VHH binders against PRELI domain-containing protein 2 (PRELID2). Designs and how they scored, part 17

Target 1, 189 residues: PRELI domain-containing protein 2 (PRELID2), of Homo sapiens (Human) (q8n945)
Amino acid sequence: MGVSVDVHQVYKYPFEQVVASFLRKYPNPMDKNVISVKIMEEKRDESTGVIYRKRIAICQNVVPEILRKSLSTLVILCWKKVSILKVPNIQLEEESWLNPRERNMAIRSHCLTWTQYASMKEESVFRESMENPNWTEFIQRGRISITGVGFLNCVLETFASTFLRQGAQKGIRIMEMLLKEQCGAPLAE
Key: E = the ipSAE of ESMFold2; O = the ipSAE of OpenDDE; V2 = 0.75 times the mean of E and O plus 0.25 times the DockQ between their complexes.

## First folded at step 7 (VHH; framework vhh_ozoralizumab_d1)

Design D2A (from D2 with S106A; at its last look DockQ between E and O 0.72; V2 from the best seeds 0.00; counts 0 for: pae E 2.4 > 2)
Fold by OpenDDE, look of step 7:
Structure D2A (fold): chain B 189 residues (1-189), chain A 126 residues (1-126)
Amino acid sequence: as target 1 above (189 residues)
Amino acid sequence: EVQLVESGGGLVQPGGSLRLSCAASGFTFSSYNMYWVRQAPGKGLEWVSEISYSGSSTKYPDSVKGRFTISRDNAKNTLYLQMNSLRPEDTAVYYCARETPEYWFALLEGYPSDYRGQGTLVTVSS
């Protein structure tokens, strides 16, 4: 079963400022879960001007211990390998395509950890707002699919949904703070 | 669950008009930009119109500009496409779609089918 969460946010800041804040988002004291971010690859397409970037983020495993234990038990029963859920850190891979000419940026993230048990994927886009060229719209879709049949599916789905939603909201808050700090008050309508 | 249901398609003569509707549910309609896409027989998906979440801004490709008008009623969770001066080349299945990241990735990798309806057939023929 899979959970999907959609997010839409409007930043009342120009695209360039929003993107700059995004790229500097981590590490951040506001999100202690993000331990490190490393750029693995960066390329620029000379014809399109698109900047591709691949990053790996190491994050603390924030899955509740009770849930981890429960999942571990289930995994033991089903898959014989419990140790993966008890990892202290998870790794996320992020790919981004920044198009400065068109003033949009696409981002794809997925979890490299627990791939045998769960799939977590996020796709997001920053783009200049149709409502105001000085605003930036952000849309995101997060998906978590859990591979396993069991009575805990509902609980896991609820957790996954909450996790995605809270994560998204936290991200937005961090962005807003960064934007305010770096760029001042948002632009008026 | 996001649901989009298109209606209003049919057979029309060249120069005729049709008005398509799309009923949206399962999400906050007023928070998302919406667009129409179409797929002609044997062709890929083509973007034909986009409207901002508030309805204050619209965009069209040159192929339909001046002939098609996208609008929305956020109170009714409904998207519209007024098609005037229809041409045979406008023959296609028309889909209502919500803005999603997939749409943008489609620009990079191929057009996704997520968050669009089943479509309504528009046939322009003499």
Scores: ipSAE 0.582, ipTM 0.809, lowest interface PAE 0.9, mean pLDDT 87
Fold by ESMFold2, look of step 7:
Structure D2A (fold): chain B 189 residues (1-189), chain A 126 residues (1-126)
Amino acid sequence: as target 1 above (189 residues)
Amino acid sequence: EVQLVESGGGLVQPGGSLRLSCAASGFTFSSYNMYWVRQAPGKGLEWVSEISYSGSSTKYPDSVKGRFTISRDNAKNTLYLQMNSLRPEDTAVYYCARETPEYWFALLEGYPSDYRGQGTLVTVSS
């Protein structure tokens, strides 16, 4: 029914540095689509040391601009059919479970906007690499499923998967830039 | 299409041994960290072993350390679990798992409906 995008990345930096850079990633002047990020809840589990955090991000809705600039007649027809996609901003909910003792962090996010027509979910993990304790492995899976436009759902899902993949690649580039600026050259094996 | 097919389970007496296999297809096996997990009847999912993508690093919980050995053959796309000195508490359905965010959240949430393969049943009893 939906489409999914998988991402794997090894950052050649220790877990603590990668997480610190991730937590500073937004707001970032290089990603102007993120308008604001607000922490809604934060708790520490004293027995495990796990830090839970929930935050809400408000982003510019760039979907109308991307669809409008498309040369595909089919994509343009989908755009005209689904007026609810034209809201000015979208909201994303992000939950994270940071485990400093085990040196991993799990992150789950989903879109709060358009829930009647689309399901957008993303799950990610940072963990100390088994191959090198000074490296951090990053894995991510995004899923999107669209049900509100009939036979055009697959076309919109394919377009959205390309957008999601490009966003993940941009996120990796931002992370590498932040790591280089704050921590210097990547660590060798 | 990703497929993981476990085999090698059976009935064995306490103190016995079994070797489980997991045939992998539909993905580049050598790029992924791999796991064995188990679920005893009426219990939650328990991590049993993990092995890095190259096979150079392995980890075990204390409950099986010294008795179980995970290995992989990246040329044959196969993961193995050698289980020695088996005990009745090792009775469970054993699953092969690829490291994914879904796997991590299955452990976090307990009793995950979305993270179950066919499995292979291991019964340790007289």
Scores: ipSAE 0.380, ipTM 0.669, lowest interface PAE 2.4, mean pLDDT 80
ESMFold2 (binder alone), look of step 7: mean pLDDT 79; pTM 0.801

Design GA12W (from G2A with L108W; at its last look DockQ between E and O 0.62; V2 from the best seeds 0.00; counts 0 for: pae E 7.2 > 2, unsure alone 62.8 < 65, grease 24.3 > 24.2, SAP .669 > .668)
Fold by OpenDDE, look of step 7:
Structure GA12W (fold): chain B 189 residues (1-189), chain A 128 residues (1-128)
Amino acid sequence: as target 1 above (189 residues)
Amino acid sequence: EVQLVESGGGLVQPGGSLRLSCAASGFTFSSYNMYWVRQAPGKGLEWVSEISYSGSSTKYPDSVKGRFTISRDNAKNTLYLQMNSLRPEDTAVYYCARETPEYWFALWEGSEPYFDYRGQGTLVTVSS
């Protein structure tokens, strides 16, 4: 079973400003769940000008304790297996491809933790808006696939959906705040 | 659930006109750029037109530019494609599609255009 959440946002700021804010987005006091972000790799393609970046983010595990306990009590036989859900932190890998020439950026993120139980992936794109060259459109798809939890799948899916949605919204709010702080008021139409 | 339902396809003679419609549901239609794509027999998926979320901006490939017009009615959650001066090479199944990140990734990777959200399609046949 899988949950997918789609997001579309228009930032009324030039592409360069939006990207700059994005790259500085975390860590942020507004999102204490993101503990650390480390750049693992960065390279530039000289022919295309594309900048590739790989980062690892450490995030606090936000799975509710109630759910974790419930899973532990119901699946006594798989206690060791369920115990892995109690990890304090999760790791996310992010890859990005920034094309300054074309004024677009692609981002892929996935969770490195709990891969045996769930797959969490996000694909995102920043691009110059068709409606205004000084605006930036952001589109994102987050997907969580949960495997093997039987009757709890519905509950977990609901949680996953909420998590993705709230996470996306929070991200947008953070971006908007950063842009406002760094660049001032949004550009008018 | 995202649903896209195309209609309006049919048989037309060369030089004829046809108007396609796409009814959208299951998402905020006015928040997304929309596309028409087509697949001719034995060929891959081809991008035909794009329209911005508000409808204020459109794009076309050279193959259909000047002949096709994409439009939308956000109040009705409907996408349209007016096709004029139709040619035999326009024969294809036409799909309405919503923008997704996967489309861009496919584009950057040099792959065939990919759309997760598209309808069942409507067949347009241009023949004498």
Scores: ipSAE 0.792, ipTM 0.907, lowest interface PAE 0.6, mean pLDDT 90
Fold by ESMFold2, look of step 7:
Structure GA12W (fold): chain B 189 residues (1-189), chain A 128 residues (1-128)
Amino acid sequence: as target 1 above (189 residues)
Amino acid sequence: EVQLVESGGGLVQPGGSLRLSCAASGFTFSSYNMYWVRQAPGKGLEWVSEISYSGSSTKYPDSVKGRFTISRDNAKNTLYLQMNSLRPEDTAVYYCARETPEYWFALWEGSEPYFDYRGQGTLVTVSS
């Protein structure tokens, strides 16, 4: 019943540079909504060399303000009826599996806030591009489903898909900025 | 709705040629690496070619290298496989497949990998 947003981006930088920039992505002055990021767990699987990391991010909750500023009457009615959306901050859990030998990285994140009413999850992969070993593909799927507010679920899900797509584009712009600042101009073919 | 529709199969003599086509819809075709895979009668799925999202890079297993050529037309959302010098062991149902993030995510959770194929396939029979 949810909505899904898919993204495919090619960064013209080697895998190692892209991953290093991703791991330093937050906090960033260009994204003031991210308050803090804390590493909760890190371990290495000695048989495979895969590095696992779990992080918790605390973000300002801008969802109520975005919904309140909507011109849609249905979205405004949803905003007024769902008080659980009014928490001051959002917690996000991110897990990552970095495989240096295979030159790929999988990332999963989900929202820890509102879990009884909604699911917001993202899955991403970074990997060496088939077209150029000095380029990195980024593939991401975001999904949101709202299951706890009855017939308003579809209205909120439709509205949220637009904001999730815009958020994914902002994340890509931040990555491009970090790569250019830290690693120089993109590599040409 | 993601759709992949294969065509172009048939009966051909050893040494002959066939050109397979795959019409894609319901997704941004030009963003995905694409594959041809095949399944011989009573056997499992076998990879036979791979092409990158822009079409600039291709890969083949040794069993078909030099005989098969994968190509794509991103303006027409169509994938192709040119098969030359066909042999009886090439007899199979051929499927068009796309790569999906679920495949990569499954690798790290211990699930077996699979290609995302959805069409009925197209039968190629090579016999004398």
Scores: ipSAE 0.038, ipTM 0.519, lowest interface PAE 7.2, mean pLDDT 77
ESMFold2 (binder alone), look of step 7: mean pLDDT 78; pTM 0.775

Design GA15D (from G2A with S111D; at its last look DockQ between E and O 0.87; V2 from the best seeds 0.00; counts 0 for: unsure alone 63.8 < 65)
Fold by OpenDDE, look of step 7:
Structure GA15D (fold): chain B 189 residues (1-189), chain A 128 residues (1-128)
Amino acid sequence: as target 1 above (189 residues)
Amino acid sequence: EVQLVESGGGLVQPGGSLRLSCAASGFTFSSYNMYWVRQAPGKGLEWVSEISYSGSSTKYPDSVKGRFTISRDNAKNTLYLQMNSLRPEDTAVYYCARETPEYWFALLEGDEPYFDYRGQGTLVTVSS
């Protein structure tokens, strides 16, 4: 079973400013769950001008303790102790393709942790708005697929959905704050 | 669940006109750019038109520019495509589609346009 969450946001800031804020987004005091971000690879295609970047983020495991314990207990009863849910941190890999010429950026993220039990993927795009060249549209789809937990799937899916939604909203809030701090008030229509 | 339901297709003569409609549900319609795409027999998916979330901006490929008009009624969660001066080469199944990140990734990869959220389509046949 899988959960998908779609997000659409319009930043009333030029593409370059939005991208700059995005790249500086973490670490941030507003999101203490993101412990570290490391650039693993960066390449520029000279023909297209596209900048590829791969980053690894270390994040705190935010799965509620109660849920972890409940799952552990249930799994112990039926299966071997799933210790994976008790990991303190999770790893996220992010790949981005920035096209400054076309003023768009595509981002793909996925969780490297818990791959045996769940798949978490996010795809996002920043692009110049059709409605205003000085605005930037952001679209995102987050997906979590959970496998192998049987009757707990519903609970986990609910959690996953909430997690994705809250995460997306938090991300947007952080972006808005950063943009305001760095660039001032949004551009009027 | 995202649902898109196209209607209005049919048989028309060359030079004729047709208006397609798409009823959207399961998402905030007014928050998303929308597309019309078509697939002719034996051909790949072709982008036909795009409209911004508010409806204030539209885009067309040269193949349909000046003949097709995309519009939307956000209050009714409905997308429209007015097709005028229809040609035999316009014969295709027409799909209403919502913007998704997958579309952009497909472009990056040099693939055909991909739309995850689209309806079942409506057939438009232009023939004498």
Scores: ipSAE 0.789, ipTM 0.908, lowest interface PAE 0.6, mean pLDDT 90
Fold by ESMFold2, look of step 7:
Structure GA15D (fold): chain B 189 residues (1-189), chain A 128 residues (1-128)
Amino acid sequence: as target 1 above (189 residues)
Amino acid sequence: EVQLVESGGGLVQPGGSLRLSCAASGFTFSSYNMYWVRQAPGKGLEWVSEISYSGSSTKYPDSVKGRFTISRDNAKNTLYLQMNSLRPEDTAVYYCARETPEYWFALLEGDEPYFDYRGQGTLVTVSS
């Protein structure tokens, strides 16, 4: 039915540093696919201290490049027939809930482009590690489901799996670069 | 496909012991914090224990602390629960579960905690 990718990473840096790096992640020279980010809403729940933000990101549409590099004739024919995949940019909505008191942050995003044909959702959490309070655990689940391309849905979902995994790995590399830039080597207990 | 297969349940007298096992496949087991949860007859799911991804940190609620021991063998992709001094109130179906973002979103939204259990569980019955 759909494709799901799960990620777990430990950053050996305190929660506050990891969150600060995450909030500066875009634009970043290591991730040229993200063109711009606009903050649409920000508010603080005074009773809990939780900070909510909603952002819209505009990203380069790399789906045509991925499909064009495919050796599968079926995938290439699908790309040529589906003109909605040829838009120059895509929009992603991101919502985040930062809880400084409990030292966790939840992030949820989904694609605003192509909604009648596909669902792309991603849920992530940063939290203080069980093993070391000066470390931060990152867990993420990404899901892509394509429901409007008929008999080619399974083929396109297979290539979407590569997109999800590569995106997660790139995000981790960017975070590691930002953390090293600001803090140097990972901390020990 | 993520699979979690529980085993080791059975009928035991009060004061007895059981060892539960959970065989994991379809994901990198050593990367994830894991839980045991249980569902008693007519009750909701209850958290029973938690173990960190390397096994170096564990947590228990007061109801089982000192009696239950969670452990893992990352080379064999297996999670364990040693249950000692069993009581009739421990009667339940026991499930193993993996930490996922859905757990945290349930907490954020004020809902009951979500546990990503996938198996049928293993029944533990404690009675005379």
Scores: ipSAE 0.579, ipTM 0.825, lowest interface PAE 1.5, mean pLDDT 81
ESMFold2 (binder alone), look of step 7: mean pLDDT 78; pTM 0.777

Design GA19W (from G2A with F115W; at its last look DockQ between E and O 0.76; V2 from the best seeds 0.68)
Fold by ESMFold2, look of step 7:
Structure GA19W (fold): chain B 189 residues (1-189), chain A 128 residues (1-128)
Amino acid sequence: as target 1 above (189 residues)
Amino acid sequence: EVQLVESGGGLVQPGGSLRLSCAASGFTFSSYNMYWVRQAPGKGLEWVSEISYSGSSTKYPDSVKGRFTISRDNAKNTLYLQMNSLRPEDTAVYYCARETPEYWFALLEGSEPYWDYRGQGTLVTVSS
């Protein structure tokens, strides 16, 4: 059923600061692959205070370069045979539910490109840490499932696991840099 | 790759004690909040304890508070549940689980919580 990558990070900053940095993360000079982000829908539920947003991001497609740099013969053969991976850009849909009263935020994203052959999904949560109310816990699960490439699906999915991990690590580094820029040194306890 | 393997279950008499263990591998155990959940025969999953990633914060439902103690050893990648004063109502298969985004999305959607357990669980039977 594909591969998944799980991430947990503690940002030693209050929830409100972490969310503000997350919402400004794109466009970001430190991540040149994100070309544009457009808010498609925004709703506020006055009874709960929950803010829903849907955004579409257009990103440069780096998948062919990552596959080509692999030394695995099977991965290189998959790249040569799967022409749909060679599109110039990919589209990502992001939905978020921000609950300021409960101090949590749920984010779901998925790839709109290649949906006939592959699924790329991420689910993330920011929430007040149960260990320190001035810290924010971030948890994320990314999943990639490839179904339209025959016996090579498992090979490409294994390579995709590395891609998800590296993307998550980059996202965490960008968040930490934005937080230092906006808020100064992390709160220690 | 992520594995959670439960052990330590068995048959005990009412009032007895058991210590359950959960061996974790395939992820950075010390970074995740963890749970114990149980499933009685013919019933759904019931949350029985929660522990924070460092072990400094724990939570229990009233049904087990004072009788069960969750703990963790992050150096050994192991989660524990000490169960004292066991009752026949505690009979269940016990699973350890870690916090994942699906849990939160299930709550947002108003459905039953999703528990990310990976093992077969360990059976605890409390019978006279």
Scores: ipSAE 0.500, ipTM 0.780, lowest interface PAE 2.0, mean pLDDT 82
Fold by OpenDDE, look of step 7:
Structure GA19W (fold): chain B 189 residues (1-189), chain A 128 residues (1-128)
Amino acid sequence: as target 1 above (189 residues)
Amino acid sequence: EVQLVESGGGLVQPGGSLRLSCAASGFTFSSYNMYWVRQAPGKGLEWVSEISYSGSSTKYPDSVKGRFTISRDNAKNTLYLQMNSLRPEDTAVYYCARETPEYWFALLEGSEPYWDYRGQGTLVTVSS
């Protein structure tokens, strides 16, 4: 079973400013869940000008304790204890392709921790807005696929959906705040 | 669930006109850029028009520019494609598609453009 959440956002800021804010987004006091971010790789394609970056983020496991305990108990009753739900932190890998010439950036993120039981993937794009060259559109698709506990799938899906949605919204809020702090008020239409 | 339902296709003679419609549901229509794409027999998906979420901006490839007009009614959750001066090479299944990240990744990877959220399509045949 899989859950998908689509997000769109228009930042009324130029592409370069939005990208700059994005790249500095974490760590942030507004999101203490992100413990650390480390750049693993960065390279520039000289022919295209595309800048590739790979980062690993360490995030606190935010799965509710009650849910984790409940799942663990249920799994124990039916199967073996699933220890993966009790990990303190999860790891996310992010790859980004920034094209400054075309004024777009593609981002792919996925969870490295829960690969056995769940797959979490996000694909995002920043691009210059069609409506205003000084605006930046953001589109994102988050997807969580859960495999395993059949009768709990509904609960897990609901949780996953909420998680994706809330995460996306939180991200947007952080971006908006950063942009405002760094660049001032949004550009008028 | 995202649903896109195309209609309005048919058989037309060269030089003729046709208006396609797409009924959208399952998402906030007014928040997304929309596309018309087509697939001719034996060919891949081709982008034929794009319209911004508000409808204020449109884009066309040279192949259809001046002949096709994309529009939208956000109140009705409907996308339109007015096709004039139709040519035999316009023969294709036409799809209404919503913007998704997949298109950009396809470009990045050098693969054929892909539109994940599209309808079943409507066939347009231009023939004498």
Scores: ipSAE 0.794, ipTM 0.909, lowest interface PAE 0.6, mean pLDDT 90
ESMFold2 (binder alone), look of step 7: mean pLDDT 79; pTM 0.788

Design GA31D (from G2A with S31D; at its last look DockQ between E and O 0.83; V2 from the best seeds 0.72)
Fold by OpenDDE, look of step 7:
Structure GA31D (fold): chain B 189 residues (1-189), chain A 128 residues (1-128)
Amino acid sequence: as target 1 above (189 residues)
Amino acid sequence: EVQLVESGGGLVQPGGSLRLSCAASGFTFSDYNMYWVRQAPGKGLEWVSEISYSGSSTKYPDSVKGRFTISRDNAKNTLYLQMNSLRPEDTAVYYCARETPEYWFALLEGSEPYFDYRGQGTLVTVSS
């Protein structure tokens, strides 16, 4: 079973400013869950001008302890202890394709942790707004697929949905704050 | 659940007109750019028109520019496509589609346009 959450946001800032803020987004005191971010690869295509970047983020495991314990107990009763749920940190891989010429950026993120039990994927795009060239639209789809937990699927799906939604909203808030700090007030219509 | 339901297709003669509608549900319609796309027999998916979330901006390919008009009523969660001066080459199944990140990834990969959220489509046949 899978959960998907879609997000749309309009930043009333030019594409370049939004991208700059995005790239500086972490680490951030507002999100202490992100422990570290490392650039693993960066390439520029000379023909297209597209900049590819691969990063790994280390994040704190934010799965509630109660849920982890409950799952562990239930799994122990039915299966072997799933110790993987108790990992202190999770790893996220992010790939981005920045096209400064076309003023768009595509981002793909996925969780490298818990791949046996769940898959978490996010796809996002920043692009110049059709309504205002000085605005940037952001669209995102987060997806979590959970397998093998049987009757707990509903609970986990609810959690996953909430997690994705809250995460997205938090991300937007951070972006808005950064943009305001770095660029000042949003551009008027 | 995201749902898009197209209607208004049919048989028309060359030079004729047709208005397509798309009823949207399961998401905040006014937050998303919307598209019309079409697929002719034996051909791939073709972008036909795009409209911004507020409806203030539209885009068309040269193939339909000046003949087709995309519009939306956000209060009614409805997307429209007015098609005038129809040609036989306009014969296709027309789909209403919502913008998703997958579309952009398809572009990056140089693949055929992809829309995850689209309806069942409505057939438009232009024939004498």
Scores: ipSAE 0.800, ipTM 0.913, lowest interface PAE 0.6, mean pLDDT 90
Fold by ESMFold2, look of step 7:
Structure GA31D (fold): chain B 189 residues (1-189), chain A 128 residues (1-128)
Amino acid sequence: as target 1 above (189 residues)
Amino acid sequence: EVQLVESGGGLVQPGGSLRLSCAASGFTFSDYNMYWVRQAPGKGLEWVSEISYSGSSTKYPDSVKGRFTISRDNAKNTLYLQMNSLRPEDTAVYYCARETPEYWFALLEGSEPYFDYRGQGTLVTVSS
């Protein structure tokens, strides 16, 4: 159910550098919508070497602004009719499983805000590239399903794919900036 | 809308050859690593090959190494599987699939492997 968006990116940097940059991505001046990020839990499985982390991110709620600026009168009406969408911020839970031995990292996030009305889930993987062990592949699938705001659910889901894609592109730009700043120019090959 | 359409299956004698094709649309084909998987009657899905997004790297299980060759044509958005020296145990419906995060999360959760296949598959029957 809902809308999904798929993303693929190759970072021309080794896995360890990409992971280090990912973990320091917030707060970042380029993405002022992210207010804070806090590590809630961290565990290491000594038998496998897998590191589990759970983080909570607090973000500014930009949904009302996006709805207000829409050219669709139906989307504008949804913004005016659904007051719960006007909460000041959104909480996101992120879980990650870092496997240093296999050089992969799986990340799952979901929205803690509006759970009665909406589901937002994002699954991502960083892995060593099959083509170059000094490069890192990133794959991601984001899903949004909106329920409980009446006949406007489909309209909001229709515009959600643009929001997911724009968020992914911003995240990629931030990662590229951090990698260049801290690790130098991308590796050719 | 992601679409994957398999073709090229049929009836073939043991020792024979077939070439399978998979036409891809609805996504940027050249960005994604791709798989061939198969399902024999009464059995689960089995991975039979993997190819990297540019085509420069391939992987095979021991059961098909040396007999099967995966390839891709990114200009035509098409994935191929050349199958030689076919055996009766190769009889199955063959699907192409795209790498997605869901495969990795199925492994973490201890679930059956997940493959993002979308087509009807193409039947390969190896019999005298």
Scores: ipSAE 0.554, ipTM 0.805, lowest interface PAE 1.8, mean pLDDT 81
ESMFold2 (binder alone), look of step 7: mean pLDDT 79; pTM 0.792

